# VH-VL binders against Uncharacterized 76.5 kDa protein in phbC 3'region: the designs that were tried, part 3

Target 1, 117 residues: Uncharacterized 76.5 kDa protein in phbC 3'region, of Thiocystis violacea (p45365r139to255)
Amino acid sequence: RILILEQDASHAKKIASLLATIGMETLVVDDPMKILARMQAFRPNLVLMDLYLPGATGSELTTIIRDHDDFYGIPILFLSQEADLDKQLAALKAGGDGFIKKPVSREALIAAVEYRM

## First folded at step 7 (VH-VL; framework fv_danvilostomig_arm2)

Design s38 (from dv20 with light chain I94F)
Fold by ESMFold2-Fast, scan of step 7:
Structure s38 (fold): chain C 117 residues (1-117), chain A 119 residues (1-119), chain B 109 residues (1-109)
Amino acid sequence: as target 1 above (117 residues)
Amino acid sequence: EVQLVESGGGLVQPGGSLRLSCTASGFTVSSNYMSWVRQAPGKGLEYIGYIYSGGSTDYASWANGRFTISKDNTKNTVDLQMNSLRAEDTAVYYCARDSWGYYRAFDIWGQGTLVTVSS
Amino acid sequence: ALVMTQSPSSLSASVGDRVTITCQASQSISSYLNWYQQKPGKVPKLLIYAASTLQSGVPSRFSGSGYGTDFTLTISSLQPEDVATYYCQQSYSFPPEYTFGGGTKVEIK
């Protein structure tokens, strides 16, 4: 099961639809403040998270997830247009597991998800 | 200068309702988390709730069901609707900017507006 | 419920004294602890965030330390303008459910 944290409804729908074609169950969350409550209810196996969200940083959210007993080992993949290697390294240092470049391609999304499932 | 100004405080009878407004200058409420905090006369600070930049809200457990936070991005204001007021709700009410991020602190506070609940 | 306990509730000290205020969390909050200063009749002002990071414009005589459950605010040399009530606040809870300590009133004797 895959939790998608993405405030842009059209992008979230596209990603969820792509994952549905390979049998993945998804939950879209648009409020970063609700991430832990949604994870506790949904029990995802992997989190897809936009690196840049209004009012919240991906690094901070990753730290919060890693601090939770049930989710310390869950894979977290960042959805981002960020090409700067230093900024990517900073996000990974916070506990993230990888990046999927925006705009998201079907091939890249499925490969990254299957590798970590 | 970046500032917050509250308005709408006053005297209300127990069981009544009151709406407070907070006007932001020098920054936009559409890009920030905004919170409400109150302080009863001679007592400490008590958190009420927040509104996310995207519009989602959440409240301290004691405030949930009686207090509602909303915002108007065009007017750059954040409102606190208070219902079913009790004498214990008598306090100075502050709005604050929540510098959401690693430290999550209230870096800008309004001057406060007094709400008195009495018959 | 995450409870914050401050000690002492009040203190009196002389100008130039080192003043320490403590704050204890009912459970570990890592470094998610803020300190606020409220002078008589004034609005609260952020002094320190993330347990030990001084807010811009705050005098260097203020410092914070601690991690987990035990935190300290120190004023290395008390000045007359430091007369105020000081509050700690946990910012650990997610989603945010901030809890303040009861406050410590600092007066000059």
Scores: ipSAE 0.007, ipTM 0.637, lowest interface PAE 9.0, mean pLDDT 85

Design s39 (from s1 with light chain I94V)
Fold by ESMFold2-Fast, scan of step 7:
Structure s39 (fold): chain C 117 residues (1-117), chain A 119 residues (1-119), chain B 109 residues (1-109)
Amino acid sequence: as target 1 above (117 residues)
Amino acid sequence: EVQLVESGGGLVQPGGSLRLSCTASGFTVSSNYMSWVRQAPGKGLEYIGYIYSGGSTDYASWANGRFTISKDNTKNTVDLQMNSLRAEDTAVYYCARDSWGYYRAFDIWGQGTLVTVSS
Amino acid sequence: ALVMTQSPSSLSASVGDRVTITCQASQSISSYLNWYQQKPGKVPKLLIYAASTLQSGVPSRFSGSGYGTDFTLTISSLQPEDVATYYCQQYYSVPPEYTFGGGTKVEIK
């Protein structure tokens, strides 16, 4: 089960559709403030989230998720165009597990998800 | 300079409706969580609800069904629609910016607008 | 519903005194606790976030401590301009059903 935090409805739909073709159950969350409640209800095995969100960075949100015992070990992958190595390192230090480059390709998404599942 | 200014407060009779507006300057409501908080005369602070950049809203349980938060990104405003007003809704209503990240806090407050519900 | 209880509801102290205000959560909220100051006739102002981090521009005589269910706001040397009502607020609940304590009114004797 894969939780997708993506504010752009069109992009979220594309990602969810791609994952559905390989049998993955997905939940799209557009509001970062609701992520913990949605994770509690949905119990995802992996989280995909934009590194840069309105009102929050993915690094900040990852820190919040990692502060909760229930979600300490869940894989978190960032969807990002970020090429700056220092910013990528900061996101990984916050507790993230990897990156998927935007624009997201079907092959890259499926490979990254299957590796973590 | 970042600031929030509320408007629309006034006297309304019980059972009536009123719409408050909050205008932001120095930042955009489309990139932030925006919240409403009220304070009855001589009483403490009470959270009402928020709206997020994507339009997602959530409310304190007591506010459900009577209060609705909306926004206009072009005008840079956040509104609070209040319905079925009661005397106990008499309060100063504040618009506040809610920061996000590791901490969440109301870091910018408007000056408030008074709503009086009486006959 | 996560309830925040402040004590005392009011206090009077002399200029220069150490003042402590307590806040208790009905369940553990880790460090997700803010403190606000509201002077008479004014809007609330953020003093402390994340239980112990002082907001920029706030005098160093203010400090916060605590974790879990018990939190304290301390004013090390009360000044006349500190006359205000102080509120604690939790942001642990998700979606954010923020709850405020009842407030503590601080007055000078």
Scores: ipSAE 0.106, ipTM 0.724, lowest interface PAE 5.6, mean pLDDT 85

Design s41 (from dv20 with light chain S91Y Y92N)
Fold by ESMFold2-Fast, scan of step 7:
Structure s41 (fold): chain C 117 residues (1-117), chain A 119 residues (1-119), chain B 109 residues (1-109)
Amino acid sequence: as target 1 above (117 residues)
Amino acid sequence: EVQLVESGGGLVQPGGSLRLSCTASGFTVSSNYMSWVRQAPGKGLEYIGYIYSGGSTDYASWANGRFTISKDNTKNTVDLQMNSLRAEDTAVYYCARDSWGYYRAFDIWGQGTLVTVSS
Amino acid sequence: ALVMTQSPSSLSASVGDRVTITCQASQSISSYLNWYQQKPGKVPKLLIYAASTLQSGVPSRFSGSGYGTDFTLTISSLQPEDVATYYCQQYNSIPPEYTFGGGTKVEIK
């Protein structure tokens, strides 16, 4: 099960549709502040989140997720156009497991998800 | 200059309703989490709820069902609709901006507006 | 339910004194704790965020520390303008239900 934290409804729908073609069950969350409640209810095996969200960074949210025993080991992959290596390293240091470069390709998305599942 | 200005406070009878408005200047409510906090006379701060940049809301458990937060991005305002008011709801009501970025904190507060619930 | 307990509820100290205020969470909140200052008749003002980071413009005599359940706000040398009620606030919950402590009133004797 894959939780998608993406505020752009169009992008979220495209990613969810792609993952559905390979049999993945998905949940789209648009409000970053609801992520823990949604994770508690949905019990994802992987979290896909934009690095830059209104009101929160993906790095900040990753730190919050990692502080909870229930979600300590869940893979977190960032969706981002961020090319700055220092910013990417900061996100990984917060507890992230990798990046998928925007615009998201079908091949890159499927490969990254299958590697972590 | 960044600021928040509340309006709409006043005297209301028990069981009545009241709508408060908060106008933002120097930043946009469309890019921020906005919260309401109240303070009864001589008492401490009490969180009511928030609305996030995308429009979703959440409330303290005690406020859920009686209080509703909404916003108008074009007017740059955040409203608090208060229903079924009781004497215990008498308080100064503040709107506050939740900081954007690494940490969550109320970095900008309005001046507050007094709501008195009395017969 | 998560409860924030502040101690003491009030204190009186002399100018120049070291003042310590504590805040205890009923469960771990990591470093997700803020401190606010509310002077008499004024709106609250953010003093410290993330347990130990001073908000810009806040004098260096203020400091915060702690992690998990136990947090401290210290004023190294109390000044007359520091007369206020101080509130801690947790924001560990997502969605954030910002739970405030009961406040500590600081007065000069």
Scores: ipSAE 0.006, ipTM 0.607, lowest interface PAE 10.1, mean pLDDT 83

Design s42 (from s1 with light chain E97R)
Fold by ESMFold2-Fast, scan of step 7:
Structure s42 (fold): chain C 117 residues (1-117), chain A 119 residues (1-119), chain B 109 residues (1-109)
Amino acid sequence: as target 1 above (117 residues)
Amino acid sequence: EVQLVESGGGLVQPGGSLRLSCTASGFTVSSNYMSWVRQAPGKGLEYIGYIYSGGSTDYASWANGRFTISKDNTKNTVDLQMNSLRAEDTAVYYCARDSWGYYRAFDIWGQGTLVTVSS
Amino acid sequence: ALVMTQSPSSLSASVGDRVTITCQASQSISSYLNWYQQKPGKVPKLLIYAASTLQSGVPSRFSGSGYGTDFTLTISSLQPEDVATYYCQQYYSIPPRYTFGGGTKVEIK
């Protein structure tokens, strides 16, 4: 099961629809502050999140997730346009597992998800 | 200048309802988390709930079901609807900007508005 | 529920004294703790965030320390304008179920 944290509702629905074509169950979360509660209810196997969210960064949220005993090992992939190597390294240092470059292609999304599940 | 101003407080009968409003200036409620906090006379601070830029809300367990937070992006206001009021709801109600980024804290507070629940 | 216990509930000290206020969390909250100052008749003001980082404009006589469950707010040399009630607050929980300590009232004797 795949939890998607993406504030752009259209983009989130596009990603969810693509994953549904390969049989993945998804949950879209728009409010970053509800991430842990949604993870506890949904029990995802993988988290896809935008690196930059209103009011929070993906790196900050990743740190919070990694601090939680139930979720410290769940794969986290960032959806990002970020090209700055230092910023990418900071996100990985926070506990992220990789990046999917925006704009997200169907092939890249499916390959990255299958590789980490 | 960044500022929050609450309004709508007053005397309410037990079992009644009251709506508080919080007007923001110098920033937009559409791009921030906004929270409500109350303080009974002579007592400490107590968190009520928040509203997110996208409109989703969450509440302290004790407030869930009686208190509702909403916002109007055009008016740049955040409202707190209070129902089924009890004497123990008598308090000064503050709205606050819930900063998220480098840290998470209530960095801007309104002056507060007094709600008295009494017959 | 994540409970914040603050001590003492009140204290009285002389100008120039070192004042220490303690805050204890019922479970580990890392460094996710803020301190607020509320002067009589005024709104609360953010004093310290992330356990030890001073908010802009706050005098250097204020400092915070701690990690996990035990936190301390220190005023190195108490001034008359520091008369206030001080509150700690955890922001560890997501979604935010912010919990405040009961407050410590600081008075000049």
Scores: ipSAE 0.013, ipTM 0.654, lowest interface PAE 7.9, mean pLDDT 84

Design s43 (from s1 with light chain S93R)
Fold by ESMFold2-Fast, scan of step 7:
Structure s43 (fold): chain C 117 residues (1-117), chain A 119 residues (1-119), chain B 109 residues (1-109)
Amino acid sequence: as target 1 above (117 residues)
Amino acid sequence: EVQLVESGGGLVQPGGSLRLSCTASGFTVSSNYMSWVRQAPGKGLEYIGYIYSGGSTDYASWANGRFTISKDNTKNTVDLQMNSLRAEDTAVYYCARDSWGYYRAFDIWGQGTLVTVSS
Amino acid sequence: ALVMTQSPSSLSASVGDRVTITCQASQSISSYLNWYQQKPGKVPKLLIYAASTLQSGVPSRFSGSGYGTDFTLTISSLQPEDVATYYCQQYYRIPPEYTFGGGTKVEIK
């Protein structure tokens, strides 16, 4: 089960559709402030999230998720255009597990998800 | 210049409704969490609710069902619709920007608009 | 359910005095606490975030400390312009709920 935190409805729908082709159950969350409640209800095995969201960063949200005992070990993959190595390292230091480059390719998405499932 | 300006306050009778508006300048409401906070005369601050980029909203439990937050990205405004008003809703109503780096804080506040609920 | 309790509710001190106000959370909130200053007739202003980090432009005489349930705001040398009500706020409960303390009114003798 894969939770997708993506504010852009078109991008979220594309990612969810791609994952559905390989049998993954997905939940799209558009509002970062609702992520903990959605994770508690949905119990994902993996989280995909944008590194940069309106009014929030994936690094900030990853820190919040990792502070929660129930979600300490759940893989978090960032969807990002970020090419700055220091910024990538900061996101991983916050507790993230990897990156998928935007625009998201079907092959890269499926490979990253299957490796962690 | 980054600022928020509230409008629409005034006198309303118990059981009535009122709509407040908040206009943002120097930044876009579509890129931020926007919140409403109120303060009764001589009392402390009380959180009402927020609205996010895509229109997602959430409210303090006491406000849910009576207060509705909406926004217009084109006008760069955030509105608070208040229904079934009671005397205890008399307060100065502030809109605020809610988000700053790795912390959540109300870093920009409007000047507030007074709502008086009285016969 | 998460209640923030401030003490004292008001205090009066002289210019140059050290002023300490406290904020207690009903459950652990880590460092997810802000302090706001509201001068008479004015809008609240963010003073300190993440329990101890001063907002840009805030004088260094202000400091915050604490973790978990017990938090303190200190003004090392009270100035006339510091007359205000100070509020703590938890943001540990990512909404629907933020909770403010009841406020501490600081006056000069």
Scores: ipSAE 0.386, ipTM 0.803, lowest interface PAE 2.6, mean pLDDT 86

Design s44 (from s1 with light chain E97S)
Fold by ESMFold2-Fast, scan of step 7:
Structure s44 (fold): chain C 117 residues (1-117), chain A 119 residues (1-119), chain B 109 residues (1-109)
Amino acid sequence: as target 1 above (117 residues)
Amino acid sequence: EVQLVESGGGLVQPGGSLRLSCTASGFTVSSNYMSWVRQAPGKGLEYIGYIYSGGSTDYASWANGRFTISKDNTKNTVDLQMNSLRAEDTAVYYCARDSWGYYRAFDIWGQGTLVTVSS
Amino acid sequence: ALVMTQSPSSLSASVGDRVTITCQASQSISSYLNWYQQKPGKVPKLLIYAASTLQSGVPSRFSGSGYGTDFTLTISSLQPEDVATYYCQQYYSIPPSYTFGGGTKVEIK
């Protein structure tokens, strides 16, 4: 089960459809403030989230997720165009597990997900 | 100067409805979470709900179903629609900016608007 | 349900006194706690966020501490302009609720 935090409905649908081709059940969340409630209800095995969201950063949300006992060990992968190594390291230090470069390719997405699952 | 100004408060009879508006200046509601908080006379602060920059909303359980939050990015306003009002809803209603990023807090508050629910 | 309990509900102290207000969460909230000041007839003002970080423009006599379930707001030397009700607020339970404490009224004797 894969939770996708992505505000752009079109991109979220594309990612969810690609993951469905390999048998993954997905849930799309557009509101960062709802992520904890959705994780509690959906019980994901992996979280995909954009590193930069309106009103929030993926690093900030990762810190919040890691502070909650129920979600400490769930892999978090960032969807990002960020090429600055310091910014990438900051996201990993917050508790993230990796990156998938935007624009997201089918091959890169599936490989990254299968590696963590 | 960043500020929030509420309007629309007044006297409403039990069972009635009222719509409050909150106008932002010096920043945009499209880039922020915006929240409503109320305070009954002589009592403490009570959270009502929020609206996300993307438009989705969520509410305290007691407010869910009776209160609806909406926004107009072009007018830079956030509204609170209150239905099925009860005497216990008498309070000063504040809108607040919910800062995001490195922390979460209500860093800007409006002056509040008084809603009195009475016959 | 996450409950925030403040103590005392009110206190009176002299100018120059050290004042301590306590806030207790019914479960661990890490450092996700804010403090607000509301002067009589005025709107609330953010004093401290993330348990211990002072908001810009707030006098250094205010400080916050704590982690988990027990939090403290301290005014090192009470001034006349500090007469207000102080509220703690958790933001660990996101979404939907912020939960405020019941408030502590600070008066000068």
Scores: ipSAE 0.120, ipTM 0.730, lowest interface PAE 5.4, mean pLDDT 85

Design s45 (from s1 with light chain Y98I)
Fold by ESMFold2-Fast, scan of step 7:
Structure s45 (fold): chain C 117 residues (1-117), chain A 119 residues (1-119), chain B 109 residues (1-109)
Amino acid sequence: as target 1 above (117 residues)
Amino acid sequence: EVQLVESGGGLVQPGGSLRLSCTASGFTVSSNYMSWVRQAPGKGLEYIGYIYSGGSTDYASWANGRFTISKDNTKNTVDLQMNSLRAEDTAVYYCARDSWGYYRAFDIWGQGTLVTVSS
Amino acid sequence: ALVMTQSPSSLSASVGDRVTITCQASQSISSYLNWYQQKPGKVPKLLIYAASTLQSGVPSRFSGSGYGTDFTLTISSLQPEDVATYYCQQYYSIPPEITFGGGTKVEIK
């Protein structure tokens, strides 16, 4: 099961549709404040998270998730247009497991998800 | 200067309704979590609820069904609609900015507006 | 529900004294605890976040410590302008499950 934290409804629907082609169940979350509650209820195997969200960065959210007792080991992949390698490295140091470049390609998304599932 | 200013407080009878407004200056409500917190005379702080950029809201269980938070991005305001008011709702009502991220705290507070519920 | 208990409810101390206020959570909240100062007739002001990080502009005589369930706010040398009620607040629970402690009123003898 894959939890998608993405503010853009159209982008979230596209990603969910692509993941459906390989049989993945998805939950879209648009409010970063609800991430922990949604993870507790949905129990995802993987989190896809936009690196930049209104009011929060993916790095900050990853630190919060990693500090929570129940979620330290869940893979987190960032969806990002960020080309600055230093900023990408900072997100990985916060506890992230990888990046998928925006605009998201079907091949890159499926490869990254299958590798971790 | 960043600041929040509440308005709309006053005297209201039990069972009545009142709408509070909070105006933000120096930052935009559209990219922040905005919260309401109240304080009864001589008592401590009590959380009411929040609103976020996408319009997402959530409320403390005691407030759900009576209190509604909304925002106007163009006016840069956050409102609290209070219905079915009781004497125990008498309090100073604060709006506050919730600084999301690792430090998650109420870093900017309004001056508060007093609501008195009495016959 | 996650309950925050502050101790003492009030205290009186002399200028220059070290003042200690404690806050206990009913379950572990890691370091997700904030401290606020509210002077008489004024709005609350953020003093400390993440248990031990001083907010910009707050005097260095204020410090916070603790992890898990037990937290402490210390004023190393009490000043007249520190007369206020101090509140702890947990942010471990996602909103709207935000909880404040009952407050500690600090007065000068």
Scores: ipSAE 0.021, ipTM 0.665, lowest interface PAE 7.3, mean pLDDT 84

Design s46 (from s1 with light chain Y98W)
Fold by ESMFold2-Fast, scan of step 7:
Structure s46 (fold): chain C 117 residues (1-117), chain A 119 residues (1-119), chain B 109 residues (1-109)
Amino acid sequence: as target 1 above (117 residues)
Amino acid sequence: EVQLVESGGGLVQPGGSLRLSCTASGFTVSSNYMSWVRQAPGKGLEYIGYIYSGGSTDYASWANGRFTISKDNTKNTVDLQMNSLRAEDTAVYYCARDSWGYYRAFDIWGQGTLVTVSS
Amino acid sequence: ALVMTQSPSSLSASVGDRVTITCQASQSISSYLNWYQQKPGKVPKLLIYAASTLQSGVPSRFSGSGYGTDFTLTISSLQPEDVATYYCQQYYSIPPEWTFGGGTKVEIK
């Protein structure tokens, strides 16, 4: 199961649709404040989240997720156009597991997800 | 200068309704979480609820069903609609900007607006 | 429901004294705790976030510590301008679970 944190409904729909073609069950979350409650109920195997969200960063959200024992080991992949290596390293140090470059390609998305299944 | 200004407070009868508005300047409501917090005279702070960039809202359990938060991005305002008011709703109502992350906090507060619920 | 308990409810101390205020969570909240200062007749002001990080512009005599369920706000040398009610607040439970402590009123003798 894959939880998608993306505030753009159109983009989230596209990602969920692509993952559905390979049999993945998805849940779209548009409000970062609801992430922990949604993870508790849905119990994802992997989280995809934008690195930069209105009022929140994926790095900060990853830190919060990692501080909850229930979610310590769940892979987190960032959807990002961030090219600054230092910012990417900061996100990984927060507990992230990788990046998928924006704009998201079908091939890169499927490969990253299948690797972490 | 970052600022929040509340308006709309006043005297209302028990069972009545009142709408408060909060105007933001120096930042955009559409890019932030915005919250309402109240304080009864001589008492402590009590959280009411929030609204997010996309319009998503959530409320303290006691407020759910009576209080509704909305926003107007064009006017850069956040509103609190209060229904079925009771004497115990008498309080100063604050609008606050709600930072996210592990540094999450109410970092900017309005001056507050007094709501008195009385016969 | 996650409850925050502050102690003492009020205290009176002299200028220059070390003041300690405690906040206890009914469940572990890691370091997701803020402290606010509210001076008489004024709006609340953020003092400390993430249990121990001072907000920009806050004097260094203020410090926060703690993890899990027990948290402390310390004023190393009380000044007249520190007369206020201090509130802790948890943000571990992602909303609508934001909870404030009952407040600690600090006055000068």
Scores: ipSAE 0.371, ipTM 0.783, lowest interface PAE 2.6, mean pLDDT 86

Design s47 (from s1 with light chain S93N I94W)
Fold by ESMFold2-Fast, scan of step 7:
Structure s47 (fold): chain C 117 residues (1-117), chain A 119 residues (1-119), chain B 109 residues (1-109)
Amino acid sequence: as target 1 above (117 residues)
Amino acid sequence: EVQLVESGGGLVQPGGSLRLSCTASGFTVSSNYMSWVRQAPGKGLEYIGYIYSGGSTDYASWANGRFTISKDNTKNTVDLQMNSLRAEDTAVYYCARDSWGYYRAFDIWGQGTLVTVSS
Amino acid sequence: ALVMTQSPSSLSASVGDRVTITCQASQSISSYLNWYQQKPGKVPKLLIYAASTLQSGVPSRFSGSGYGTDFTLTISSLQPEDVATYYCQQYYNWPPEYTFGGGTKVEIK
């Protein structure tokens, strides 16, 4: 089960549709402030998260998730156009597990998800 | 007891500078986002800027270049440095905790400190 | 520029009345909206966050609703202690550039 935190509804739908082709159940969350409540209800095995979100960064949300007893071990992959190595390293140090470059390719998405599932 | 106390307000001449300080008790500024908000007499609330737990800052477009936010984790304080002050900067200045955790909101406010800019 | 517009700027109502205050965003902000209450001479206090979630300790007569560009704050039965100016605030932008509405002053007739 994969939770997708992505504000762009069309992009979120495309990612969910791609994951459905390999049998993954998905939940799209468009409000970062609801992430813990949604994770508690949905119980994901992996989180796909935009690195830059309205009101918060993915790194900040990752720190919050990692501080929660139920979620400290769940893989978190960032969806990002960020090419700066230092910014990528900061996100990984916050507890992230990897990056998927935007625009998201089918091959890269499936490979990253299957590797961690 | 969670509390924020501002200090440093007063009367300043146009073109002058002033530094406000905000002291936190009952929580640590190292684990929280802190913000400054002002309110001119009889007017509404106006956001100035914030400082992240890690020390990074950002400002409202109108404040960028004149106002600087900094913090001292050891002293548990957040400062607002104000430069090139104008009559329009006359206001009560509040520091506020920008809730860290599950939402973004100013859940704790200081009592405010008045800054008057006049000749 | 993301602008928040509140209506009305002021209102007068009787104790027990249902009061509604509206807030409009110049673009969609999902549910990233807070409401604050500021009583005369006092500091602002958080009432509602994430458009509809009551802050701990806030009376149940307060409620918030809305999504996207249109939001409302409702007081189901106005009490004397509710005399205050109410402000909406967006926290949608990244990096954060919070914008407050102009405020709605609520008075009792």
Scores: ipSAE 0.006, ipTM 0.553, lowest interface PAE 13.2, mean pLDDT 83

